# Ledger of designs, part 4: VH-VL binders against p57417

Target 1, 135 residues: p57417
Amino acid sequence: MNNLIDTIKKIENILYSLERILKQECHNLLKSKTSNEEILELIKRKKILFKKLIILSQDRLCLEKEYNIFPPYESNNKLNNYWKKIINTCLILRKLNLKNKIIMNKKFYLNQRFLELSSSYKKSVTYNLDGNLEI

## First folded at step 1 (VH-VL)

Design f8 (framework fv_fasinumab)
Fold by ESMFold2-Fast, scan of step 1:
Structure f8 (fold): chain C 135 residues (1-135), chain A 121 residues (1-121), chain B 107 residues (1-107)
Amino acid sequence: as target 1 above (135 residues)
Amino acid sequence: QVQLVQSGAEVKKPGASVKVSCKVSGYTLTELSIHWVRQAPGKGLEWMGGFDPEDGETIYAQKFQGRVTMTEDTSTDTAYMELTSLRSEDTAVYYCATLEYSSSWYEFDYWGQGTLVTVSS
Amino acid sequence: DIQMTQSPSSLSASAGDRVTITCRASQGIRNDLGWYQQKPGKAPKRLIYAASSLQSGVPSRFSGSGSGTEFTLTISSLQPEDLASYYCQQYNSYPYTFGQGTKVEIK
């Protein structure tokens, strides 16, 4: 069952990478000075990590069917322990993403009002608040 | 310790405008959803409007649409509520508050001390 | 708009008494209901959220119950410091609406 275990470990590592990015995003969003390029770079990196998660999740589903074992993997202690860590990390990520979503929405709302008042065309970015960039 | 501190009492004539401020301390305004609630003397609580974090926009109660504006200055962590074309029935204590229920990461319940706005000729 | 109706509008009870206040919504609001306490001259304070969840720091003598359209706030053993007005508030949809309030007085 090493193939499934390895896939689960890769998923866990991607989630930890996302946690670091979300924490850095929060830090940058709370700064008073404008840092649009820093924010956009973090959004881009989040998008890449989500694409990797989708691929690994598809691999996980295929291996689950092949080995006839499914979450929470109660018949395999090692997999069950990794799955518990994954669920816990996902809960943390959801909280961080919601926090960043609130901050982003407030900043986006203020920027939209400013652009409307100025009546000038400028490139604008809408953040998909579940971790995707919308343009 | 999160605290919302509002500006002082105001006395206005009918037809004037009033702008009440709400300064956030102990936390960052950008992380909070600020709502405004008023209470006429001896009466109950009335919701005026607030920031909806799910849609990312400020929502106003229909009764106030067209004469209320809620804004934020993140550089000073201060929220504002401006009410125009004042009438005698606008006499009330105005509160800013974190009526946050849509956020799943924490549920804040912080209120300003209230600002009495009296409208009389 | 969702109308919130409270009963009674006022009550007077002795220390140690069990007090109940009811709140009815004009349409289903699931458990998207909070209860607030407002002492004379003070801003409101949330006691209950999600119909039955006790806000941190609120004494255990306060409890909430109900779902859909009928809700209750119970004070199991009334204390002198509980002299206040109590309001229910729905947050199921905009605009948010409050009940008209219940004034609780201690004999």
Scores: ipSAE 0.000, ipTM 0.502, lowest interface PAE 14.8, mean pLDDT 80

Design f9 (framework fv_fasinumab)
Fold by ESMFold2-Fast, scan of step 1:
Formats: C-alpha cells, sequence, structure tokens
Structure f9 (fold): chain C 135 residues (1-135), chain A 123 residues (1-123), chain B 107 residues (1-107)
C-alpha cells in the first residue's frame, strides 16, 4: 500500500508546483508588459509537469487495480486524507486556470467586437419628402 | 457571493425583438462564462447558448441560430441575450447562468442562476 | 445531439422515504453530468456536479452516482422542502442538453 501512498504524495507535490505557476501567470496578466522569455519559461514548466502528472495518474490507476482500492479511498483513512487535499488543490487550480483563460479569451473577443464596430456598419439613411426611406 | 440579477418582464408582439440583461456582482464578468437557458410555461429547461472560454467564441443551439445574439459588456459586468423575430412559441422564462472551464477539460456548469425574465409574446 | 432521458417523469413519496431518479444518456458522457433542483416559481439550483460531487451548501441527503450513460440522483430521506422538479444536464459536448425533468411530490 506504501507504493500507492507514495504515488499520491508525488501527485500532490506536482499539483502544488502547478499552483505556483498558475499564480505567476495570473500575476503577469495584471501587468501591461511581460517578457517573451518569461512567458516561454512558464509554458515549458507547465508542459513538463503535465507530462509527469499523466505518468503518475497511470501509475495510480494500476496500483488501484492491484490493491483493489479506489478514490476517495474510504477504506484507508491516510489515503482518504491525501485524496481530499488533492481534490481541494485541483479545485483551486481549475479556478485559477479558468480565470486566466477567460481574461485572455475575452480580451481577444473584445478586440474583435471593436473591429466589427469600427468597420463602420453604420448606414447613412435619409427620408424624402414623401416619408419614404431613401438609401 | 455571486449574484445574477436580470431585467424585468417583457410583453412583445410577434415579429418584435427582445433584449434581456443579466447583471453580475460578487465577481467580474471576465472571470465567468454566461449561458442562457429558457423554460416555456409548464415545460422543461432548454439550453440556448453561451460563451465557450475554451474556444473563445459564443456557441448557439441550432434551433436559435440566426435569431439569437449573446453579448457581454465587461465595463458594466452585464451580459445580454437578444432574440429577434419573436413567435408565440418563444413565450418563456429566460435564465442566465454561470459556468466554469477547468483544467483537464472538465467543466462545471450553472453554479449560479439569475432569477429569470418572463417574456410573453402575444398579439 | 445527445439525448437525456429521465425516469420516472413524476413520483409521489412520503417524508423520510428514499427517492431515486435515473438519467440515461444516448451516448457516453463520462462523468460530465449535473443535477438541478427547481422549486415552484423559482430558478433552478445546482445540487450535484461531475456526476457525484455535492454542491457546497446542499444537504448531505442528496447524492449522485454513475458514469458513462447511466446516472442516479438519490435523496436518502425525503423532506417536505424537497417538493420540486429535478433535471439532469449533460455537459460533455455542445449542444448542452437537459433531461425532461422529474416532478417529486410529497404525500
Amino acid sequence: as target 1 above (135 residues)
Amino acid sequence: QVQLVQSGAEVKKPGASVKVSCKVSGYTLTELSIHWVRQAPGKGLEWMGGFDPEDGETIYAQKFQGRVTMTEDTSTDTAYMELTSLRSEDTAVYYCATSYDYVWGSYEYFDYWGQGTLVTVSS
Amino acid sequence: DIQMTQSPSSLSASAGDRVTITCRASQGIRNDLGWYQQKPGKAPKRLIYAASSLQSGVPSRFSGSGSGTEFTLTISSLQPEDLASYYCLQYNSYPLTFGQGTKVEIK
């Protein structure tokens, strides 16, 4: 069972590392200027951590089958407690990621709406003496 | 605490258009994705559309494509749903609701709802 | 595109009863399913997300289970305040689709 506990702890540690990266990413969104090198470094670190999470998650699934125990690990108090921490951290990460994605996507969406408006869809419409629409 | 406050009831004639608003408080609109759901009298819930933060675009149900437009004004934290060419079948309570996009492609839908706006279409 | 079918369409039970509502998807939706409660004259309220996760502030007598195509909402001890319509929602793919609803009445 120690193998599963060790794997769960490793997953927890990687999630904490992702939390730090997402918070740094969020902080950068408040600035008007950010270096390209800083952005590339954050992207690189996220990719590495995601690959490690995939491997550990596969290991977790294999160990779960071997020991016949599954999340939320109700039969093992220690594993259940670690799992609760993992779920709580995942919720934090999801909120941080959502916030960052929405801000970025809305920035692009607002720019698109501005371009549509500024392209002058306005039509000069006049009415003649008979009250008819004249284009 | 997040609250969604919608505009008041409307009575329209067939062929008219209606624009319902949804004011967000407790969070900024940039932190939320807004969707619209309607419910005809005595009927179930029907999804109309909403902003998809994953793709950065607004998605509409096929049934409403060409008649509905969903927009947002982040400066006033207000979302809008405009439905044109109204028919008697459009008589319904219209709701705005929030959704969150999460890591792992998992979505959490409709945490918070507006109180609803009754739109009545009659001649 | 994905059809959500609820059963039963309505039910009547006594306070303290265990109530079960089932939702079936026409194709696999993983655990991308929510349950919503709508009391008469009110907006819907989310009870469950991700098939089995209880919404904060919702009484523990509500629980959800299932994955893939078969899902269940259980109320372990029905209370008078639970008189409402209940809806499932799949959010695995667009367009989002609701079940037709289950009306729960208390005898």
Scores: ipSAE 0.000, ipTM 0.519, lowest interface PAE 11.8, mean pLDDT 79

Design m1 (framework fv_murlentamab)
Fold by ESMFold2-Fast, scan of step 1:
Structure m1 (fold): chain C 135 residues (1-135), chain A 120 residues (1-120), chain B 106 residues (1-106)
Amino acid sequence: as target 1 above (135 residues)
Amino acid sequence: QVRLVQSGAEVKKPGASVKVSCKASGYTFTSYYIHWVRQAPGQRLEWMGWIYPGDDSTKYSQKFQGRVTITRDTSASTAYMELSSLRSEDTAVYYCARDYDFWSGYFDYWGQGTLVTVSS
Amino acid sequence: DIQMTQSPSTLSASVGDRVTITCRASSSVSYIAWYQQKPGKAPKLLTYDASSLESGVPSRFSGSGSGTEFTLTISSLQPDDFATYYCQQYNSYPWTFGGGTKVEIK
């Protein structure tokens, strides 16, 4: 049983680490002059944590079968309390991830429009220099 | 028992390079970020960069960008920090430190430190 | 970069005293850790996420604060507590440390 408790605690710790990444992602997305590389690094770290969550979730399922106990673990007060914390944290993370995705999509859209406008301007400048030599 | 053991003290001349090692034991080396933090005598701690040994990704502080290289050897469970173009102001104790539980940004285990002295 | 300013730089105290060390961030942060460092040794984690006590750290240590002002308190100073203390923000890169507060005997 202690193995299951330990696995649940590890899951909780991963979720707290994910919260920190999502908050850092939000901070970076709100900056006016942000390096895309910083955002890509945070996305990469987020993927690593999701992979670890998958492994721990599989371990949890195996231990649940072994001990014949399942979420929300009503027969065990310690596990039930940890599970409630995990669920609450997951709801917070889901909301934060959605907020970041909306900000990122907005910022990406604006960047795309700016790049298109910049390309149009450069072409125009070339023609003006060739045609009028007044720039 | 989790342990980070660093290589011994180094004395270098200005312009040289130094490579410090950090051997991990007592945990899965590829599952935790390793950071490098230095401290000049009597000065504050200064973050230099990190490596994730699981995929060899790295991040460096802008101050050290171009001079620092962090690498790892998974078969030896060892991380390395190489600092080039050494200056006298690089004289410091260099620490490796393990990121708390899957990349938190704070450090639960530290190496003992490696004193690097840069002098002519 | 977020600048971390600690005060006081040096503090003289006696065993049994209540010691308070402050750390001010140049911009609002949520993620602060505190470390203890003794001469010739690596730093030791005391608290993280502003107020969470690291496992194995005596309960006389506590962290508090939010926004830009954070505090580490030692409720009853022990002989083992004479050391230098550092705060660290891990809210945004580059991660930065305070200048340190040295707690020394009177």
Scores: ipSAE 0.008, ipTM 0.573, lowest interface PAE 9.1, mean pLDDT 83

Design m2 (framework fv_murlentamab)
Fold by ESMFold2-Fast, scan of step 1:
Structure m2 (fold): chain C 135 residues (1-135), chain A 122 residues (1-122), chain B 106 residues (1-106)
Amino acid sequence: as target 1 above (135 residues)
Amino acid sequence: QVRLVQSGAEVKKPGASVKVSCKASGYTFTSYYIHWVRQAPGQRLEWMGWIYPGDDSTKYSQKFQGRVTITRDTSASTAYMELSSLRSEDTAVYYCAREGYYDSSGYEFDYWGQGTLVTVSS
Amino acid sequence: DIQMTQSPSTLSASVGDRVTITCRASSSVSYIAWYQQKPGKAPKLLTYDASSLESGVPSRFSGSGSGTEFTLTISSLQPDDFATYYCQQYNSYPWTFGGGTKVEIK
């Protein structure tokens, strides 16, 4: 079980790193500077973090099957608390990414596997690879 | 050249407040997180909190129980850390530090201020 | 909070020596940085993400490790390397530092 807890903590921290990068991206876009160099660097860093998040999410899915425990991890208070933080951070990331897309008039994609929101009834809202919401 | 320049040493009485400044230059001030870290004589480094000057968001370490406030002035490219209800245990060198890029995509505290000695004594 | 324990607390070495210092986290972490601090100076970043070398840092410095056990190695100690070294985890808030390892001249 500690393997799953460790994986969840790593996912949480990758999401915090993404939040910081998206805030930096927003601020760089609002500068009067015409150069895209800094924006391209932040896009590169986002891609690296998404790659790591995909790997960790695959690890999470395997461990969930092994231990027969699934989000929101109702039977484990520690995992449930981490999962609540993850969901909240994903909502923040969604908002920041949309704001940045509007500001820059550029296409950004948001991996639907990355910001897959779970709900108590059914999975109803995700982002696809080109950044569109799916119902 | 990136530089963080802090205000000078302070001597305060117990119960007072101190406000330390950190002036940034050589980069876009609003694009990087600024952290505050202290070090008591002969002790380890201790993280206090951060500010993102771009939107004025802050996060504080729970240890300081509402005694710390971090602010910024974007026109002056300066971050401030105010610590209230000072105790003798708060005697330390206080550093500001710039967060580079978190995780494998970059760097953590890539540039530091020179430090500000705050002495709390009666 | 994640506790970071460094060993040894003090290390005596000679120029040209290979020096290794260790850092143990109280729970598994992936994001570790190492800093060098000279007396009266602010810390300087050496490595990040356990094993990545900061730009401008000499190649004699290297980081390694995973999980809870991490090391910083100086392959051939130079006079400029006598300092105190700190590890830091930036995996979970609050970010925490080790107690330091002082590398002093033998």
Scores: ipSAE 0.007, ipTM 0.530, lowest interface PAE 11.2, mean pLDDT 79

Design m3 (framework fv_murlentamab)
Fold by ESMFold2-Fast, scan of step 1:
Structure m3 (fold): chain C 135 residues (1-135), chain A 118 residues (1-118), chain B 106 residues (1-106)
Amino acid sequence: as target 1 above (135 residues)
Amino acid sequence: QVRLVQSGAEVKKPGASVKVSCKASGYTFTSYYIHWVRQAPGQRLEWMGWIYPGDDSTKYSQKFQGRVTITRDTSASTAYMELSSLRSEDTAVYYCARDLEWELLDYWGQGTLVTVSS
Amino acid sequence: DIQMTQSPSTLSASVGDRVTITCRASSSVSYIAWYQQKPGKAPKLLTYDASSLESGVPSRFSGSGSGTEFTLTISSLQPDDFATYYCQQYNSYPWTFGGGTKVEIK
């Protein structure tokens, strides 16, 4: 059983780390200017944590079958308490991820509009230059 | 390129406090965890805790039971580890080390020898 | 806490020898790292995730194992390899290290 407890604690720690990353992502998305290096670092970190979470979740499922105990682990108070924390954190993460996607989509839309406006202005400038070849 | 430079050796009396610094350079200070690990002469490495400089969150080993405090100064790219109520058993080399969440301790400071003697 | 037991505590070897160091965890772990420490120096990361070699580390170093039994192997010992080696689990907090294996000249 200690194996399952250790796995659950590891999952909790990963979820806490993901919460921190998602909050940092939100902060960066709200900045007017962000470096590519910062964006790439956050993407890399999220990817690594999601891979670790998948592995740990698979380990949890195997241990659950071995010990014949399943979420919400009602027969074990310690595991039940950890599981409640995990579920609450997952709900928070889901909300944070959705919020960040909304911000990203809004920012992407605004960037698209800016590019369209910039393109229109450049075409107008190009045409005027062509029209006034002689000064 | 990546460097962690620690403050110099300290000699303290039992009951005193010591504060060790770790200055980071060559990377984005706020994007990596900084861990503190100590090693008493001839003994194993012992994990003390970490700080995430990006949001000032910390985690400590229960073994140090309110005696350790880890802080950071983002403007100076420096992390600090303060250990209070020093005992002779706290005589050790104290290291800071960098970690990108679950990537392990890839870069270490040179170590700071703290000697606790009467 | 997960206890890491390392063996042997000391081994004597000659240049060119194959050296194996063992590390046992008190409970099943998936995340093990190995470090090299030379006298007066900070530890240096050699391998992580049990068998992944850190960038810049010579290929003569390799890690293996799963569950509770892990090994670090040096296939052909070089003069630079005389040092103390430590295993570490980063599966659960607190992170814990083995007692160390000193590889010394025979």
Scores: ipSAE 0.006, ipTM 0.525, lowest interface PAE 11.2, mean pLDDT 81

Design m4 (framework fv_murlentamab)
Fold by ESMFold2-Fast, scan of step 1:
Structure m4 (fold): chain C 135 residues (1-135), chain A 119 residues (1-119), chain B 106 residues (1-106)
Amino acid sequence: as target 1 above (135 residues)
Amino acid sequence: QVRLVQSGAEVKKPGASVKVSCKASGYTFTSYYIHWVRQAPGQRLEWMGWINPSGDSTKYSQKFQGRVTITRDTSASTAYMELSSLRSEDTAVYYCARGDYEYFWFDPWGQGTLVTVSS
Amino acid sequence: DIQMTQSPSTLSASVGDRVTITCRASSSVSYIAWYQQKPGKAPKLLTYDASSLESGVPSRFSGSGSGTEFTLTISSLQPDDFATYYCQQYNSYPWTFGGGTKVEIK
């Protein structure tokens, strides 16, 4: 059981990390100028955290089967409390992620228009590849 | 450029306390954990504890619990590690290091602070 | 506590050699980092999450392994690589480090 509790705590910590990064991403997107290195670092951090979240979620699933207990963990008040926090944080993350995508799409549109007005730029874009965050 | 700059070397007598500082620059200080790790001459690295991004929570290694206190001053972007009841075995280089929320590696590291405890 | 055991404690090698350093955890872990430390300097991150190479670290460095057995490989040793290397687990508190492997000139 302690293994499941520890896994849930790790998941909660990662979600708080993601919230902080998404808030920082929002702040940077609202700036008229920001470091390219700073943007790339945030993207790198998000990818790492999502990979860890996937692994921990798989561990959680295995431990749930082992202990025969499942979300929302109604038979265990401590796990139920952690799960409620996780769900609430996920809702916050969805909202932040959507907001950042909207801001990013608006910025991309404006940048594309500037490129088109200044010269015949013949380059494709991979903004969806680099900016697409799914939870 | 992300940097952690530590205070200078200290020489202390057994029973004294030492407080080492770690000044952060080039990033949002309140978005990262600050860890403290020490290394006695010729020995392995040893994790001591951390203070969380918001500064309201700390975690310490059981070996140092009761003797170590980690604090931060958000307005100065500076973290502190205070070790009390010093013994000769506490002679070591003390490092601060940045961590991205709890279960992660350390990058960057401060340059280190040599603390010598001798009678 | 999870104990991290590195082998060898010291190895002698020549420029151009392939060097492999091993790290064994006393229990299964998923999260391992490797650090390089030169005399009088702070450790520098090389790899994290067992096999992910840190930005700016030369591609001759690679990490591998899972469970309890992990390795750091330097495919073609360069003069700048003579240093002490440490593994670290960050799977469970307290974080623990290996005893170090000193790579010195043959």
Scores: ipSAE 0.007, ipTM 0.557, lowest interface PAE 11.0, mean pLDDT 83

Design m5 (framework fv_murlentamab)
Fold by ESMFold2-Fast, scan of step 1:
Structure m5 (fold): chain C 135 residues (1-135), chain A 122 residues (1-122), chain B 106 residues (1-106)
Amino acid sequence: as target 1 above (135 residues)
Amino acid sequence: QVRLVQSGAEVKKPGASVKVSCKASGYTFTSYYIHWVRQAPGQRLEWMGWINPSGDSTKYSQKFQGRVTITRDTSASTAYMELSSLRSEDTAVYYCARDYGDYEYYYGMDVWGQGTLVTVSS
Amino acid sequence: DIQMTQSPSTLSASVGDRVTITCRASSSVSYIAWYQQKPGKAPKLLTYDASSLESGVPSRFSGSGSGTEFTLTISSLQPDDFATYYCQQYNSYPWTFGGGTKVEIK
């Protein structure tokens, strides 16, 4: 069980990192002057985090099957609490991504799988995640 | 262009201290961990420690605990590694390397300094 | 500490060969990176998180494995690939590297 808890905490941390990047992206988009290198670095970091999230999500699915426990982890109070934080963070990320897309007047969005993570609060779904950024 | 540039080679006597610098350019310095890794001639890479992006936390390998100090100067975009009580076994090339990380999650050391040879003899 | 054991220590190969390098961890880990090092140069990141290919690294390089057994594969060895390769775990402190595998010309 501890390894599932550890995996869930790591997923939460990745989502917090994405939140910070999206906030930095918003800040840079609102500046009158910004460097192309700063923008490209944020894009690269988002790409890396997506790939990391895919791996952790796959690990989560394997551990869920092994321990016969699934989101929203109703039978385990600690996991349920972490999962609620994950869902809440996913909703924040969706809002930030939409806001940034509007500001840029171009498609700049998170992988559809972040939305699917949010949807898992209602359903148990097998993930086949692919981390993509559209610019 | 993303670069880490280290200070030049050092020759020290046993018992002395050495301080190596690592100057970052071409990226947001405060978004990355800076690691220090050494390699003695013909030997494996050995992780020494890191300083976090904000500079308020460090982590050291137990082998170097009490002898190593890693610091950073945000205004100069420079990280430092000081190793004290030098012995001949500390003769090695010392590297700094960046690693994107946040909330204690890491992504691999993707950019490295050129290395600084520290020779401890006599 | 988690001990990382690489095999073989030295490998002789020809251009076009499929090269496989193995790394064993003394305890189960999820976070493994692979690095390439050429004489007199700093290491270069090839893969991280066991199987994620670093941007700009040729697709002939791939990482795989889980638990305690990890592999770096070069599908068709090129002249630029003769180097020493290191695995590294970043699952538990202190972070540790393997002993290296030197890929040299046959």
Scores: ipSAE 0.006, ipTM 0.562, lowest interface PAE 11.3, mean pLDDT 82

Design m6 (framework fv_murlentamab)
Fold by ESMFold2-Fast, scan of step 1:
Structure m6 (fold): chain C 135 residues (1-135), chain A 120 residues (1-120), chain B 106 residues (1-106)
Amino acid sequence: as target 1 above (135 residues)
Amino acid sequence: QVRLVQSGAEVKKPGASVKVSCKASGYTFTSYYIHWVRQAPGQRLEWMGWINPSGDSTKYSQKFQGRVTITRDTSASTAYMELSSLRSEDTAVYYCAREDILTGYYFDYWGQGTLVTVSS
Amino acid sequence: DIQMTQSPSTLSASVGDRVTITCRASSSVSYIAWYQQKPGKAPKLLTYDASSLESGVPSRFSGSGSGTEFTLTISSLQPDDFATYYCQQYNSYPWTFGGGTKVEIK
């Protein structure tokens, strides 16, 4: 059971780290002059955290099966409280990620149109924003 | 457990380059960012940059861009920081530090530090 | 760049004292960490995200604050606590540190 509690805590921590990155990404995207390199680095960090989240979510599913306990963990008050926090955080992250994706796609479209009037330039920053934050 | 072990003290002439190593052990090297932070005698800590060991991507503080290069060797679990065109103002203790991306951008483990002295 | 200003620069205290050190950011931030550094040693993480205590750090250490004003409190100073303390913001690049507060024996 301690393994499941530890896994849930790690999931919560990753979600808070993702929230921090998404807020930083939003801040950078809203600036009138922003380095595309900075946005790309935040997207790369987001991708790493997402991959770790997938692994931890798989571990959570295995432990749930082993201990025969499932979300929202109503039989365990401690786990139920952590799960409520996780769900609330996921809801705000989903909204933040969508907002940032919209801003990023708008910037990409405007830049792409401008660059079509100049020498060829391939911009790939937008593609990384299509990741999902599902647990 | 987790350890970051840095190379020994260096004495350099102005205009030279120095390369400091940071060997990681006790964790999966490619799963954590490595940062470099320096501290001149009696001065504040100053962030220099980071490397993502899995993707080889780096980010440098504007102050050091053009002079600093951070690299890694995944087979040796070692990160490197090279600073060129050394000046007396670069005399400092240089630290490597680990960022736990599960918990955030703060530094949970630090190397012991490497004193770099630049003198004529 | 976000400037981090610590006060006081030096503080004299006795074992058992309550010690409070302050960190002021030049613009609003949410992400602050505090570190302890002893002479000849690397910094050690104490708190992160303004108020979260790092695992293994004694409960006498606590962080608080929001916006531009942050504090680190040591509720009952121990001999092992005489050191220099630094705050760090990790809200935006470049990450910046305070000037440090040296807690010395009275």
Scores: ipSAE 0.007, ipTM 0.522, lowest interface PAE 11.4, mean pLDDT 82

Design r1 (framework fv_regdanvimab)
Fold by ESMFold2-Fast, scan of step 1:
Structure r1 (fold): chain C 135 residues (1-135), chain A 122 residues (1-122), chain B 110 residues (1-110)
Amino acid sequence: as target 1 above (135 residues)
Amino acid sequence: QITLKESGPTLVKPTQTLTLTCSFSGFSLSTSGVGVGWIRQPPGKALEWLALIYWDDDKYHTTSLKTRLTISKDTSKNQVVLTMTNMDPVDTATYYCAHSEDFWSGYYFDYWGQGTTVTVSS
Amino acid sequence: ELVLTQPPSVSAAPGQKVTISCSGSSSNIGNNYVSWYQQLPGTAPKLLIYDNNKRPSGIPDRFSGSKSGTSATLGITGLQTGDEADYYCGTWDSSLSAGVFGGGTELTVL
């Protein structure tokens, strides 16, 4: 079971890192004059963290099947508490991501590159934040 | 140009602790997505995955040796250190460190050090 | 203990084709990307294939990879004497939360 607990904690840490990046992105987007290169670097970091989240989510799914325990992990109080934190953080991330996309669209930064990046990010969020969304 | 080089003792006595250092250039362990791993190969035997550390200090160890292995990094020195306790003659091997750039591609190693040979004997 | 199984050896003549198999389970090859490494005698391993079927810059197209279910295959066409080496498959094992390598295959060109 320790392997599943470790994997869940790693997932929580990545979500925390994503929250920091999304808040930093929001701060930069709200500035009157912002470096486009700085915004692109934050988008790149988001993509890397989503890739890591996908891998850890696959590890989580495999371990769940092996130990025959599934979210919300009601039979294990420790895992259940971590899962509640993860779900709550995912909801916060969705709101932050949507807010940032709205700000980007309202500014004159609606070029093809930003649109492409937003579309890629949206797919990752929908598919990987909650495995049950792809029904 | 990415390069890595292993360093440490070439001879270790049974029960001692082995400490190996991987010194690298051409990349930084502060770069998102980057990791450094350790792999060993006993004479005439297969490659054995040992441990991996990523830019965010996330660590992984092979299950069979987990209690014996520690991996750490010093980003400012461009170094990764592997420590293995309670050495045994069966741990005699060439030890490699290697770079991993694309975290989500299934954890592959694209650049390897030359390897350092560690012999465990009395 | 081996989590990924490879044949211990394979041989063929120059100019011929060979395939090297790597068999695993749903927690490793079935769920994750596969890489392949070439190790020439006395040297460190070199990455040949990553992401199941992609080649790094500098790797000739006569090397190819594929994956089906819980098995992966390395293909080598137009064999050359310089291809004599040990070949290893590698992947991630989700149940172990660790990387794993195959037992290796010795390729002899004769």
Scores: ipSAE 0.047, ipTM 0.689, lowest interface PAE 6.2, mean pLDDT 85

